VHH binders against UDP-N-acetylglucosamine transferase subunit ALG13 (ALG13). Designs and how they scored, part 7

Target 1, 122 residues: UDP-N-acetylglucosamine transferase subunit ALG13 (ALG13), of Homo sapiens (Human) (q9np73r231to352)
Amino acid sequence: LFRKLTAKDASCLFRAISEQLFCSQVHHLEIRKACVSYMRENQQTFESYVEGSFEKYLERLGDPKESAGQLEIRALSLIYNRDFILYRFPGKPPTYVTDNGYEDKILLCYSSSGHYDSVYSK
Short names: E, the ipSAE of ESMFold2; O, the ipSAE of OpenDDE; V2, 0.75 times the mean of E and O plus 0.25 times the DockQ between their complexes.

## First folded at step 3 (VHH)

Design c4 (from b10a with Y101G G102E T104Y; framework vhh_7b2m_4)
Fold by ESMFold2-Fast, scan of step 3:
Structure c4 (fold): chain B 122 residues (1-122), chain A 119 residues (1-119)
Amino acid sequence: as target 1 above (122 residues)
Amino acid sequence: EVQLVESGGGLVQAGGSLRLSCAASGFTFSDNYVGWYRQAPGKQRVVVASIYSGGSTKYSNSVKGRFTISRDNAKNTVYLQMNSLKPEDTAVYYCAAYDEGEWYPYDYWGQGTQVTVSS
């Protein structure tokens, strides 16, 4: 496995996904916007996983200074038709975050500092 | 500047014991993966013992029951206690680690310490 580093900012999940989908981190704001729109359109599916106001959650998620996590990964899996595999520790097996039956995968690693990077099997 | 320094190697008779030390400077071992590797002449470098961030350990089949890996966080040092040594344990022993947030391949290696076990 090869780790492709993302910029150290709150958009790192979207940057890591951008790298997997488009071979470039520059589409992270487009991916964030797609995520917010999808979750808004499917409020009934996602609202129960959000503590407090769903409206305020999505307002914050639209801000590039806000971090994203597993709920957003589940939405993005459905948006892009890929299942997510997350590596957390060297020598440990990865976590299959989603299992929607998609053949294409997005491989990420998650550091203990709360940062997402891309992973390639090259 | 990150540095790992191995010590404790030497010449010992079969059945003897040695304790290897790996001292780190420039970072701490407490929440990092640390592995002990060895390389015999003409052979590939292979993992011997590992200690993971959560404290779990793993040993190669050739050393299980004879070797023990441990940490002393106060001294920022990782140890390999080697008991019941055999001639086939003869090798240069290396300590390998990575900083928080990094992962395999390891970004930090020591220079190694020679262990020779005579029959």
Scores: ipSAE 0.000, ipTM 0.098, lowest interface PAE 14.7, mean pLDDT 80

Design g1 (from f11 with S33Y; framework vhh_h_nbbcii10_fgla)
Fold by ESMFold2-Fast, scan of step 3:
Structure g1 (fold): chain B 122 residues (1-122), chain A 127 residues (1-127)
Amino acid sequence: as target 1 above (122 residues)
Amino acid sequence: QVQLVESGGGLVQPGGSLRLSCAASGFTFSYDYSYALGWFRQAPGQGLEAVAAISTSGGSTYYADSVKGRFTISRDNSKNTLYLQMNSLRAEDTAVYYCAAVEWYSGDLYPSHYDYWGQGTLVTVSS
């Protein structure tokens, strides 16, 4: 296994996913937009996980300088029909963040400071 | 506990050669963990510049255009040591040279991609 590093900015989750889907980080803004739209159209599913105004949360999420996390991973799993496997700690088994029964996977690494990178096998 | 220790720096005349070494310790060798290694340098008053990088397998190497054909990056897995062979040295090569490592990565020439850094070794090219 090897980790393919993403740009160290607030879009790193979307960049890591872009890399897994398209072998390129350049589609991160399109993936962010898809995430926001999906969550808005499925508000009842996601709003209970958000403290305060859901509308204001989505407005911030649409800003490329705003970081994303595990709530967005759950939405992206449903959008792209892939389950997410997250490597957090060296020498420890990964976390299966989603388990929707999808055959295809997205493998990510989570480092300190909230940074996401892609994971690939040889 | 990942530690990188550079050695081999010093004073050398233009056109001369020098070999830098970087001893890596604290790495856990396993099928699940891999480290890419690189050399970076910083001249007085300048920013950090990439020099060369090598994958953990040694199958891929990368060189900055300014050193291509003159410098060679290599590793000795039995000693867990990274080398930089510097030939045809120029005054412009004068800098503090840093060894760097990154976990679970194939390697490249971007300093921001590296997590672990040595303390540096000074190379002075002067007559």
Scores: ipSAE 0.000, ipTM 0.149, lowest interface PAE 13.4, mean pLDDT 82

Design g11 (from f11 with H113Y; framework vhh_h_nbbcii10_fgla)
Fold by ESMFold2-Fast, scan of step 3:
Structure g11 (fold): chain B 122 residues (1-122), chain A 127 residues (1-127)
Amino acid sequence: as target 1 above (122 residues)
Amino acid sequence: QVQLVESGGGLVQPGGSLRLSCAASGFTFSYDSSYALGWFRQAPGQGLEAVAAISTSGGSTYYADSVKGRFTISRDNSKNTLYLQMNSLRAEDTAVYYCAAVEWYSGDLYPSYYDYWGQGTLVTVSS
């Protein structure tokens, strides 16, 4: 396994996913928009996981300066038909974040600073 | 943004009981949540000591030997709150108690693995 670094900004989750899907970080804004659209179209599924106004949450999520996390990973798994596996600490097993039965995976690494990077096997 | 706020600290006599609460915001206690939670303390002039930890959904709990059998950690997903029930309190339990959270981890008693920390609540055990 090797870690492919993403730009250290608030869009790093979308950058890491862009890298897994398209071999390039440049599609992170398109992925962010797809995530926002999907969550809006499936409000009943996601609104209970959001504190306060769901509409305001999505407005913030659409801003490239806002970070994304666990809820967005759930949405992105369904959008792209891939299950997420996340590596956290060296020597520790990964977390199988989603288990929707998808054969294709997205492999991510998460650091204590809230940063997401992409992971690849040889 | 993840925020943790402790409450329930105060002055109590030896042998007494206290229940600490930690209210979480910016994330939700749910089956899909991958946040492990813990309680850590720091006595005056001492380093940070682990007290207890609980995994996602409460499936596993961990306790420091000094508190095992006296303290109980629990989480209430409906209230988005972590608890520490402290019984048979001793003078050596006097400390500032912090709740902490770590994302994408099963949980354990190592403070260095926790990302988010509350401001702390003081527990004083004395007559």
Scores: ipSAE 0.282, ipTM 0.619, lowest interface PAE 2.7, mean pLDDT 86

Design g15 (from f11 with S33R E103T; framework vhh_h_nbbcii10_fgla)
Fold by ESMFold2-Fast, scan of step 3:
Structure g15 (fold): chain B 122 residues (1-122), chain A 127 residues (1-127)
Amino acid sequence: as target 1 above (122 residues)
Amino acid sequence: QVQLVESGGGLVQPGGSLRLSCAASGFTFSYDRSYALGWFRQAPGQGLEAVAAISTSGGSTYYADSVKGRFTISRDNSKNTLYLQMNSLRAEDTAVYYCAAVTWYSGDLYPSHYDYWGQGTLVTVSS
């Protein structure tokens, strides 16, 4: 396993996913927009996970200066038909964040600082 | 943004029972199902040691050998609250009890793996 570093900014989750899907971080804003659109179109599925106004949550999520996390990973799994596997501690087994039955995976590394990087096993 | 607040500590006699609560805020249950929770304690003049841990789903629990059969860890996900039911208390259980949370992990008994910590609640077991 090797870790490919993403830029240390608020878009790091989307950058790490861009790297997994396209071998480049440059598509992170497109992935962010896809996430916002999907969640808006599926409001009943996601709104119960959000504290307060769902509309304000999505408005914030559309700003590249806002961080993304667990809820967005669930949406992105459904958008791209991939299950997310997250590595956190060296030598420990990964966490299967989603288990929707998809054959293709997205492998990420998460640090306690809230940062996401890509992981490759080959 | 995650905050943990312990309560329920106090003075109790040997053989007695006590229930500790840990209220978590800064997340909703469904959003943060990946959070695993644990109880750790520090006796006067001693280091931090593990007591119990519970997985994100509540399906797996872990206990230190010294408390197995006496303590029970549980969580109420609708209230974002962690509990520790302490039975058959002994003088050696006297300590400050801390609740802790870890993200993206199933939980274990290693303090270094936990990201967020409460301020602690004192439990004194004495006659």
Scores: ipSAE 0.189, ipTM 0.543, lowest interface PAE 4.5, mean pLDDT 86

Design g20 (from f11 with Y31F S34T S106Y; framework vhh_h_nbbcii10_fgla)
Fold by ESMFold2-Fast, scan of step 3:
Structure g20 (fold): chain B 122 residues (1-122), chain A 127 residues (1-127)
Amino acid sequence: as target 1 above (122 residues)
Amino acid sequence: QVQLVESGGGLVQPGGSLRLSCAASGFTFSFDSTYALGWFRQAPGQGLEAVAAISTSGGSTYYADSVKGRFTISRDNSKNTLYLQMNSLRAEDTAVYYCAAVEWYYGDLYPSHYDYWGQGTLVTVSS
């Protein structure tokens, strides 16, 4: 397994997912927009995981300077029909963030710096 | 968590030799290790520049043109240590030397690709 580095910015989760889906980080804004739209359309599913105003949360999430995390991973799993596997430490078992029964996977790693990158087999 | 500590810096005369060491905790350097390692330096009044890098397996090494033939990078997985053997030292080699590590990557000479950094050790080449 090898790690493909993403740009070190607030959009790194969406950049890492873009790499897995499209072999390019340039689609990260499209993925962010899809995530926001899906969560808005499925408010009853996601609002219980958000403190305060759900609409204000989505407004912030739409800003490329705002970070994303596990809640967004759960939404993106449903959007793209892939389960997410997150590696945090080399040689340690990964975290299965989603387990919806999808055959295809998205492999990410989360570094100690709070950053997401893509993971690939050689 | 990964901690890197450099040692071996000091004052040395031009033409002399010096060996730098970088000790790591929180992970093991081994043939099955996922860490690529490198040495980077910052000379007085200059930016950060690459010196050398060694792949996860130790099978590939990379050197900046300014140090090729003079410096040798190596790793000892049994001691969890990275080394830089510096020969034929020149005044322009004077710098703070940093060791760096990155997970699940082959290793290269770009500082921005490394995630974990030591605090640095000063090497002064002077009479």
Scores: ipSAE 0.000, ipTM 0.207, lowest interface PAE 12.3, mean pLDDT 83

Design g24 (from f11 with S30D S33Y S106Y; framework vhh_h_nbbcii10_fgla)
Fold by ESMFold2-Fast, scan of step 3:
Structure g24 (fold): chain B 122 residues (1-122), chain A 127 residues (1-127)
Amino acid sequence: as target 1 above (122 residues)
Amino acid sequence: QVQLVESGGGLVQPGGSLRLSCAASGFTFDYDYSYALGWFRQAPGQGLEAVAAISTSGGSTYYADSVKGRFTISRDNSKNTLYLQMNSLRAEDTAVYYCAAVEWYYGDLYPSHYDYWGQGTLVTVSS
C-alpha cells in the first residue's frame, strides 16, 4: 500500500476522491457540488443522519471551508458507483464504509489528525 | 491506536555515542502495513528540527545536513522498533528527540507529514 497526500484543507475528502477518480485533485469542487446536489435530491435517505436542519447542513456542505465525512462518502458511493474502503487504524483491516455491491473501489486513508488521503495498492 | 515510546536518552559527553530506540504498539512494521518512520528533535528555546527518516522497506534513508555522516537511522520490523545511532555527539545535539510514524508513505523530513508521535526522550550533551 502507498499513500498519496492531499492538500491539507477542509476539502481533503473531495480531493482524495478526485485523486482516486481522475488522478488529480483539481475536481474536488465539482465533486462537492455533485454530493450536495445528490443529497438534496435524496433528502429522505440522508436527513435522518443529520442533526437539526437538513437544508442548513447542505448549505454549509457547499462551502469549500467546511469538512465532509462518512455521510458524504455514502452519497458519493451511489453517485460514482464505487464502494469505499477506509484505512483508519494502523495494523488493522480497513473499514468497508459502503457495501453496495459495486465492483470498483475507492481507497481512502483517515489520519488521526482528521485528514483524508488517497490510498493505492501495489 | 498507534503508540510510540522513545527510550535511550540521557547525559553523554561531547564526542560520545548514544543509541535511541522507539518501540511501536498498535501496529506492525511489515510490508502490508507500511510505515515510514522518522526522528525529529527540539532543542531548548528552538523549533522542531528534522533529524532522519527511513522508508517502509528500510531501503531509503534521509538525513538532515547537520547529522549526516554522524547519525544512522535503522528499523527492525520483526521487533516493531526504530533506532537512531548517534555518534560524535556535539553540544548542539542537545534536544528532546521524538519518533514519528506515517502509514503507507515513503518518508521525508517534513514533520507535518507524520501522523503519530511519541512523547520524546531528552538527550543532553555536556561534560
Scores: ipSAE 0.000, ipTM 0.177, lowest interface PAE 13.5, mean pLDDT 83

Design g26 (from f11 with S33Y T56R S106Y H113Y; framework vhh_h_nbbcii10_fgla)
Fold by ESMFold2-Fast, scan of step 3:
Structure g26 (fold): chain B 122 residues (1-122), chain A 127 residues (1-127)
Amino acid sequence: as target 1 above (122 residues)
Amino acid sequence: QVQLVESGGGLVQPGGSLRLSCAASGFTFSYDYSYALGWFRQAPGQGLEAVAAISRSGGSTYYADSVKGRFTISRDNSKNTLYLQMNSLRAEDTAVYYCAAVEWYYGDLYPSYYDYWGQGTLVTVSS
């Protein structure tokens, strides 16, 4: 497994996904915007996972200084038709974060500090 | 930094009720979506069994078929406390009950997915 490092900022999930989709981390803002738009268009699916105002949650998510997590991963899986596999613990099997039946995968590495990097199998 | 402490276990007669509490520290029940909480149990001579789980928002709950209709999971975000209300208790409910937290809510209640565990509290249902 190869770990491709992302910038250590709040956009690291979107940077890691950009790397997996486009071989470049520069598209992280486009991916963030796609995520916000998809979640807004599918509010009924996502609003139960958000405490308080869903619209305020999405406004915060649109800010590149705000971090993202598992809820966003579920949205991004549906947007890009890929299932997410997450490597968290050395020596342990990865977590299959989504299992929507997509053939193509996005491989991520996650630290408990909330940082995401891309992963490539040989 | 995350610590979970269970309380409320004890001896109860069949048909009785108990309420278990799990006090969380280092884990806030505020607007952090990433944490989910659950209850697991281990009966004498048996493996770990998932009992119930609750999403961060409290909007989604899961119950094992063996406890549906008898147990209720709930959380109080202002007190950072998770609860399990156990009604109509049976001898088969005798177990050590553990609360657990996962940083990522995956939807499947496999013990290996849970990052933080309490020490457990014993519930004995006996006449």
Scores: ipSAE 0.005, ipTM 0.167, lowest interface PAE 13.0, mean pLDDT 82

Design g27 (from f11 with T28R S33L E103Q S106T; framework vhh_h_nbbcii10_fgla)
Fold by ESMFold2-Fast, scan of step 3:
Structure g27 (fold): chain B 122 residues (1-122), chain A 127 residues (1-127)
Amino acid sequence: as target 1 above (122 residues)
Amino acid sequence: QVQLVESGGGLVQPGGSLRLSCAASGFRFSYDLSYALGWFRQAPGQGLEAVAAISTSGGSTYYADSVKGRFTISRDNSKNTLYLQMNSLRAEDTAVYYCAAVQWYTGDLYPSHYDYWGQGTLVTVSS
């Protein structure tokens, strides 16, 4: 497995996904925008996972300085029709974050600092 | 913030049984499937040893060879609590037992892979 590093900023999840989808991290803002729009359009699916105002949560998520995580991964899986596989420890098996039955996968690496990088098999 | 609180430790005779509980807060077993949970122990004067682990997402369980067939790890999603049922207890099972959690991993028997730890509960197996 090959780990492709992303910039160490709050947009790293979207940068890692951009790398998997487009072989370039430059589309991270477009991916963030797609995520926010999808979650807004499917509020009933996502609002129960958010404490407090769902509207305030999405407003924050739209800011490039705000980090994203598990809830956003679930939304992005549905948007891009890919299941997410997350590598955390060197030499250890990954976690299947989503299992929606999609053939195509997005492979990510997660560190304890809350950082996401992209992963390639070969 | 993730917090784990163990309970159920105590003094038990060899051949007896005991059930440990680990109450989790800061995430829910029923919808936060990114977490895996484990039990680890430290005997007097020894290092940390793995006991058992369970994945919240896959339901996979892992056991150290020393406890296979005697101990059972389980979870109750409605109570957000992890359990360790200990049967046929031996003097060498005497230790402080720790509950641990790790995010974004299936779970395994390596303490270094776990990020969150409880305070521990003492189990003494003695006549």
Scores: ipSAE 0.031, ipTM 0.400, lowest interface PAE 6.1, mean pLDDT 85

Design g30 (from f11 with S30D D32G S33Y; framework vhh_h_nbbcii10_fgla; at its last look DockQ between E and O 0.27; V2 from the best seeds 0.00; counts 0 for: pae E 11.6 > 2)
Fold by ESMFold2-Fast, scan of step 3:
Structure g30 (fold): chain B 122 residues (1-122), chain A 127 residues (1-127)
Amino acid sequence: as target 1 above (122 residues)
Amino acid sequence: QVQLVESGGGLVQPGGSLRLSCAASGFTFDYGYSYALGWFRQAPGQGLEAVAAISTSGGSTYYADSVKGRFTISRDNSKNTLYLQMNSLRAEDTAVYYCAAVEWYSGDLYPSHYDYWGQGTLVTVSS
């Protein structure tokens, strides 16, 4: 497996996903926007996982300086019809993060610094 | 932000029992979030030792040899709480007990793999 590094910023989840979908990190802002829109349209599905105001949560998520994580991965799986597989530690098996029954996958690597990179099989 | 708060520590006589709790905030234990949880301890003048770990679904548990058969780890996702039931306590179990969480992983007994840590709760087995 080959790990392709993403820019070390708050948009790294969206950059890693952009890389998997489009072979380029440049679409991370469009992916972030799609995530915010999807979660807004499906508030009843996501609001129970957010403490406090859901609308304020989405307002913050729309800011490129805010990081994204588990809840956003759940939304992005549904948006792009792919299940997420996440590699955490060298030599350990990956975590099958979502299991929505999609044939296509998004492979990511997560570090303890809160950073997401893209993964490819050669 | 993720926070873990331990409770239930105290003074107990050898052979006694205690239940430790760890309350989580800033994330949930429900299906929508993936966190494995563990208990780790540090005795006076010693390094950090693994005690037990439990997977996201609770389907897998891991125990250090020193506590097998005496301690039981469990989680209640509806209460966002991790538990450690400690039976047949020994003087050597005296330590500060920490709960810990690791994101995007099934769990293991390696402290270096855990991302978030509580402040600890003291368990003293004496007298």
Scores: ipSAE 0.322, ipTM 0.640, lowest interface PAE 2.5, mean pLDDT 85
Fold by ESMFold2, look of step 4:
Structure g30 (fold): chain B 122 residues (1-122), chain A 127 residues (1-127)
Amino acid sequence: as target 1 above (122 residues)
Amino acid sequence: QVQLVESGGGLVQPGGSLRLSCAASGFTFDYGYSYALGWFRQAPGQGLEAVAAISTSGGSTYYADSVKGRFTISRDNSKNTLYLQMNSLRAEDTAVYYCAAVEWYSGDLYPSHYDYWGQGTLVTVSS
């Protein structure tokens, strides 16, 4: 397995996903916007997992300075029809962050500093 | 940042029941979806052993074979609390029970994958 480093900013999750989907980190803002739109259109699915105002949560998520996490991963799995697999530790099995039954996967690794990178195999 | 405080331990007879709680605080902005939680235990003179783990939403649960059917893990994200209902207790369940958490991970039974740990609560099963 090979990991490809993402830019170290608050958008690193979306950059890693952009890299995995399109072989380029460039589309991270479009992916972030798609995530926000999807969650808004499917509020009933997501709002119970958010403490406080769901609309305020989405407004913050739309800001490129705001970090994103597992709720966004669950939404992105549904948007792009791919399940997410996370590697944290060398030599240990990865975890399935989502298990929606998709054949295609997005492979990420997660550092102790809270940063996401793409993972590839050759 | 994350703080975990266990409670509910004590002395109980074999076959009895006990409910452990873990109060969690200091989560990131995405309250409740950023952390998987687990229970691990350490018997006198032994290393850490996994007991159970639960995903951020509570949709996935994991159990060690030794506790399946007897223990139930659950979480209440409105109270930031993790629970372990322990039924049909046995002498081999005697241990210090630790609550643990990990960010951006659905959880599993590997203690080295967990970043935050409580101080533990002692459960003694003895007649």
Scores: ipSAE 0.000, ipTM 0.227, lowest interface PAE 11.6, mean pLDDT 80
Fold by OpenDDE, look of step 4:
Structure g30 (fold): chain B 122 residues (1-122), chain A 127 residues (1-127)
Amino acid sequence: as target 1 above (122 residues)
Amino acid sequence: QVQLVESGGGLVQPGGSLRLSCAASGFTFDYGYSYALGWFRQAPGQGLEAVAAISTSGGSTYYADSVKGRFTISRDNSKNTLYLQMNSLRAEDTAVYYCAAVEWYSGDLYPSHYDYWGQGTLVTVSS
């Protein structure tokens, strides 16, 4: 395994996912937009997980300066038909954060600062 | 955005009982959010030590040897609150007790693995 670093900003999750999907981080904004659109179209699936106005949540999520996390990972798993595997600590086994039965996987590393990086297996 | 607020600390006699609460915000224990929650404590003049931990998903629990059989960690999803039931309290249990959380992890008894911490609540066991 090796970790490929992403820029340390609010778009790190989408950058890391872009890296996993396209071998490039340049599609992070497109992936963010896809996430927002999908969640809006599937409001009944996600709205119960959001405090307050769901539409306001999505409006904020559309801002590249806003961080994303667990809810978006679950959405993105469904969007791209990929299950997420997350590494937290060196030497510890990863966690399958989604279990939708997809063959394809997205491997990420999550740091205590709330930062996501892409992980590649050998 | 994640916030942990402890309460329930106080003065208690040896052999007594006390229940600590930790109100969590910024995430929910329900709806499949992946966190582990833990209690840690720091006695006067000593370092931070683990007390107990619990996973929000699997429900797995972990206890320090010093508190096994006396302390119970639990959660109420409807209240988004973590608890520590402390029975048979001893003088050596005197400490500031901290609530902590770690994201995307099943939990363990290592303080360095936890991301978020509360302000702590003082528990004093004295006759």
Scores: ipSAE 0.734, ipTM 0.876, lowest interface PAE 0.7, mean pLDDT 94
ESMFold2 (binder alone), look of step 4: mean pLDDT 81; pTM 0.836

Design g31 (framework vhh_h_nbbcii10_fgla)
Fold by ESMFold2-Fast, scan of step 3:
Order: structure tokens, then C-alpha cells, then sequence
Structure g31 (fold): chain B 122 residues (1-122), chain A 126 residues (1-126)
């Protein structure tokens, strides 16, 4: 397994996903926007997993200086029809973050510093 | 300030059932909690043994061969609580049971877990 590094900023989840989908990190803002729009359109599904104002949560999520996490991974799985597998290096087994039955996968790794990178098997 | 507190242990006869609970504080159970959870046990005079683990989403569960088909691990994000339903209990299930938490992944290796409860004693005896 090979780890493809992403820029060390708050958009690293979206950058890692951009790399998996488009072989380039430059689409991370488009992916962030898609995530915000999907969650807004499906508010009844996602708002129960957010403490406090859902509207304020989405406002923050739209800011490229704000980090994203597992709730966003669930939304992105449904948007892009891919299941997410998360590795923690070195030597830890992967977590199947989503299992919606999609044949295509997005492979990410997560460091203790809260940083996401892409993973490739070849 | 991450803390895990087990409850539900006690004395039970072989073939009986118990449900253990683990209440979490210092973090919340949700899709964005980033914590995976597990149950581990230590029998008198023995080392720490894995029992079961559950992924951050609750979509994947892992069981030690010795408990597979008898025990069920589950999490309730609304109650911030991890459960272990123990059925068809055997004398060899007698142990102190610990709940444990780790960020982002779950497995059956105690060394991978960062946060541990104090343990609750389960005694299976006639």
C-alpha cells in the first residue's frame, strides 16, 4: 500500500478524496461544496448527528479553513457512490467507515494529528 | 478527560445471560465522534484477552472465536453507551471485563486502544 500525501490544511479530507476521484487535489473546494449541498438537501437524515444548530454546522463546513470528519464521509459515500476504507499507519488494520454496497472504494489514511491522505494499492 | 465506566457485572449461573454497559464521557458517540470501541477481559491469573470490537459507525463488528455466536456488541450513540450482551455463559467466561476506546479504527488487539475503563467483574458459577 502507498500513501499519497495531501496538503497539510483544514481541507485535507476533501483533498484526499479529490485525489482518489480525479488524481488531483485541486477539486477539494468543489467536493466540499457538494458535501454541504447534499447535507442541506438531506437535513432530516444528518441533523440528528449534529449537536446544536444544523444551519451553523453547515455554515462552518462551507469554510475551507474548517476541518471535516466522519459525518462528511457518510455524505460523500452517498454522493460519489463509493465506500470508504480508512487506514491508520503504521501497521494498523483498516476500518470500513461505510458499507453501502458500492463496488468502488475510496481509500484514505488518518494520522493522529487529524490529517487525511490518500491510499493506493498500486 | 475521556472516561469510560463499566456496569452490569455480577454473579450468574452457567447458561445464563448478562448485559454489560459502558458509559462514555469526555467525547460523544456520533458519526463524527471518530472513536471505535471494544470489550476486553482478564481472567484470574491470566493475561488480557480480546472479546469484541465495534467500528466507529457500528457497521462492522469483530468477535474472538471463544465468544462468537454467544456475545453481541452494540453501541447506542443517543445514550453515549457501549453494550455487550452475553448469552449462554460458561465458567471460562469468568473475568473482569473492560471497555476500551481508540480513534478511527477497531480491532481485537488491546495494545491498539488508548482509553480504558476500570472494569466490571463477571463470575459464572453454580
Amino acid sequence: as target 1 above (122 residues)
Amino acid sequence: QVQLVESGGGLVQPGGSLRLSCAASGFTFSYDSSYALGWFRQAPGQGLEAVAAISTSGGSTYYADSVKGRFTISRDNSKNTLYLQMNSLRAEDTAVYYCAAVEWYSDLYPSHYDYWGQGTLVTVSS
Scores: ipSAE 0.000, ipTM 0.153, lowest interface PAE 12.7, mean pLDDT 81

Design g32 (from f11 with S106G G107S Y110T; framework vhh_h_nbbcii10_fgla)
Fold by ESMFold2-Fast, scan of step 3:
Structure g32 (fold): chain B 122 residues (1-122), chain A 127 residues (1-127)
Amino acid sequence: as target 1 above (122 residues)
Amino acid sequence: QVQLVESGGGLVQPGGSLRLSCAASGFTFSYDSSYALGWFRQAPGQGLEAVAAISTSGGSTYYADSVKGRFTISRDNSKNTLYLQMNSLRAEDTAVYYCAAVEWYGSDLTPSHYDYWGQGTLVTVSS
């Protein structure tokens, strides 16, 4: 497995996904915006997973300085029709983050402190 | 903002029982959380020792050989709480007990794999 590094910033999840979808990390802001829009349009699905105000959560998520995580992965799986597979520790099996029945996958590597990189199987 | 708060420690006589609780905040056990959870302990003058671990789904549990058959780890996703039921307590079980969590990982007994830790709760087993 080949690990392609992303910039160590708050957009690393969106950068890693951009790399998987477009072979380029430059679309991370558009992916972030798509995520925010999808979650807003499907508020009933996502609001129960958020502490406090859902509107304030989405306002923060729209800021490139804010990190994204597992809730956003679940939204992005539905937006892009791909299931997420996450590699974490050397020699350990991956985590199947989503299981929506999609044929296509997004392969990510997760390190402590919330950093995401892309993974390729050749 | 992930926080773990232990409770339930105290003084107990050999052969007694205690139930430890770990309340989690900043994540949920069932839905927006893929956290594996574990209990670790540190006895006076000793290093950190693994006690038990439980998977995100609760389907897999792991125990240190010293506690197998005596301790039971469980999670209640509706209460966002991890438990350790300790039976047949021995003087050697005297330690500060820590709750720990790790994202996107199957349960295991390796302390360095855990990212988030509670402050600990003291368990003293003494006559």
Scores: ipSAE 0.093, ipTM 0.479, lowest interface PAE 5.4, mean pLDDT 85

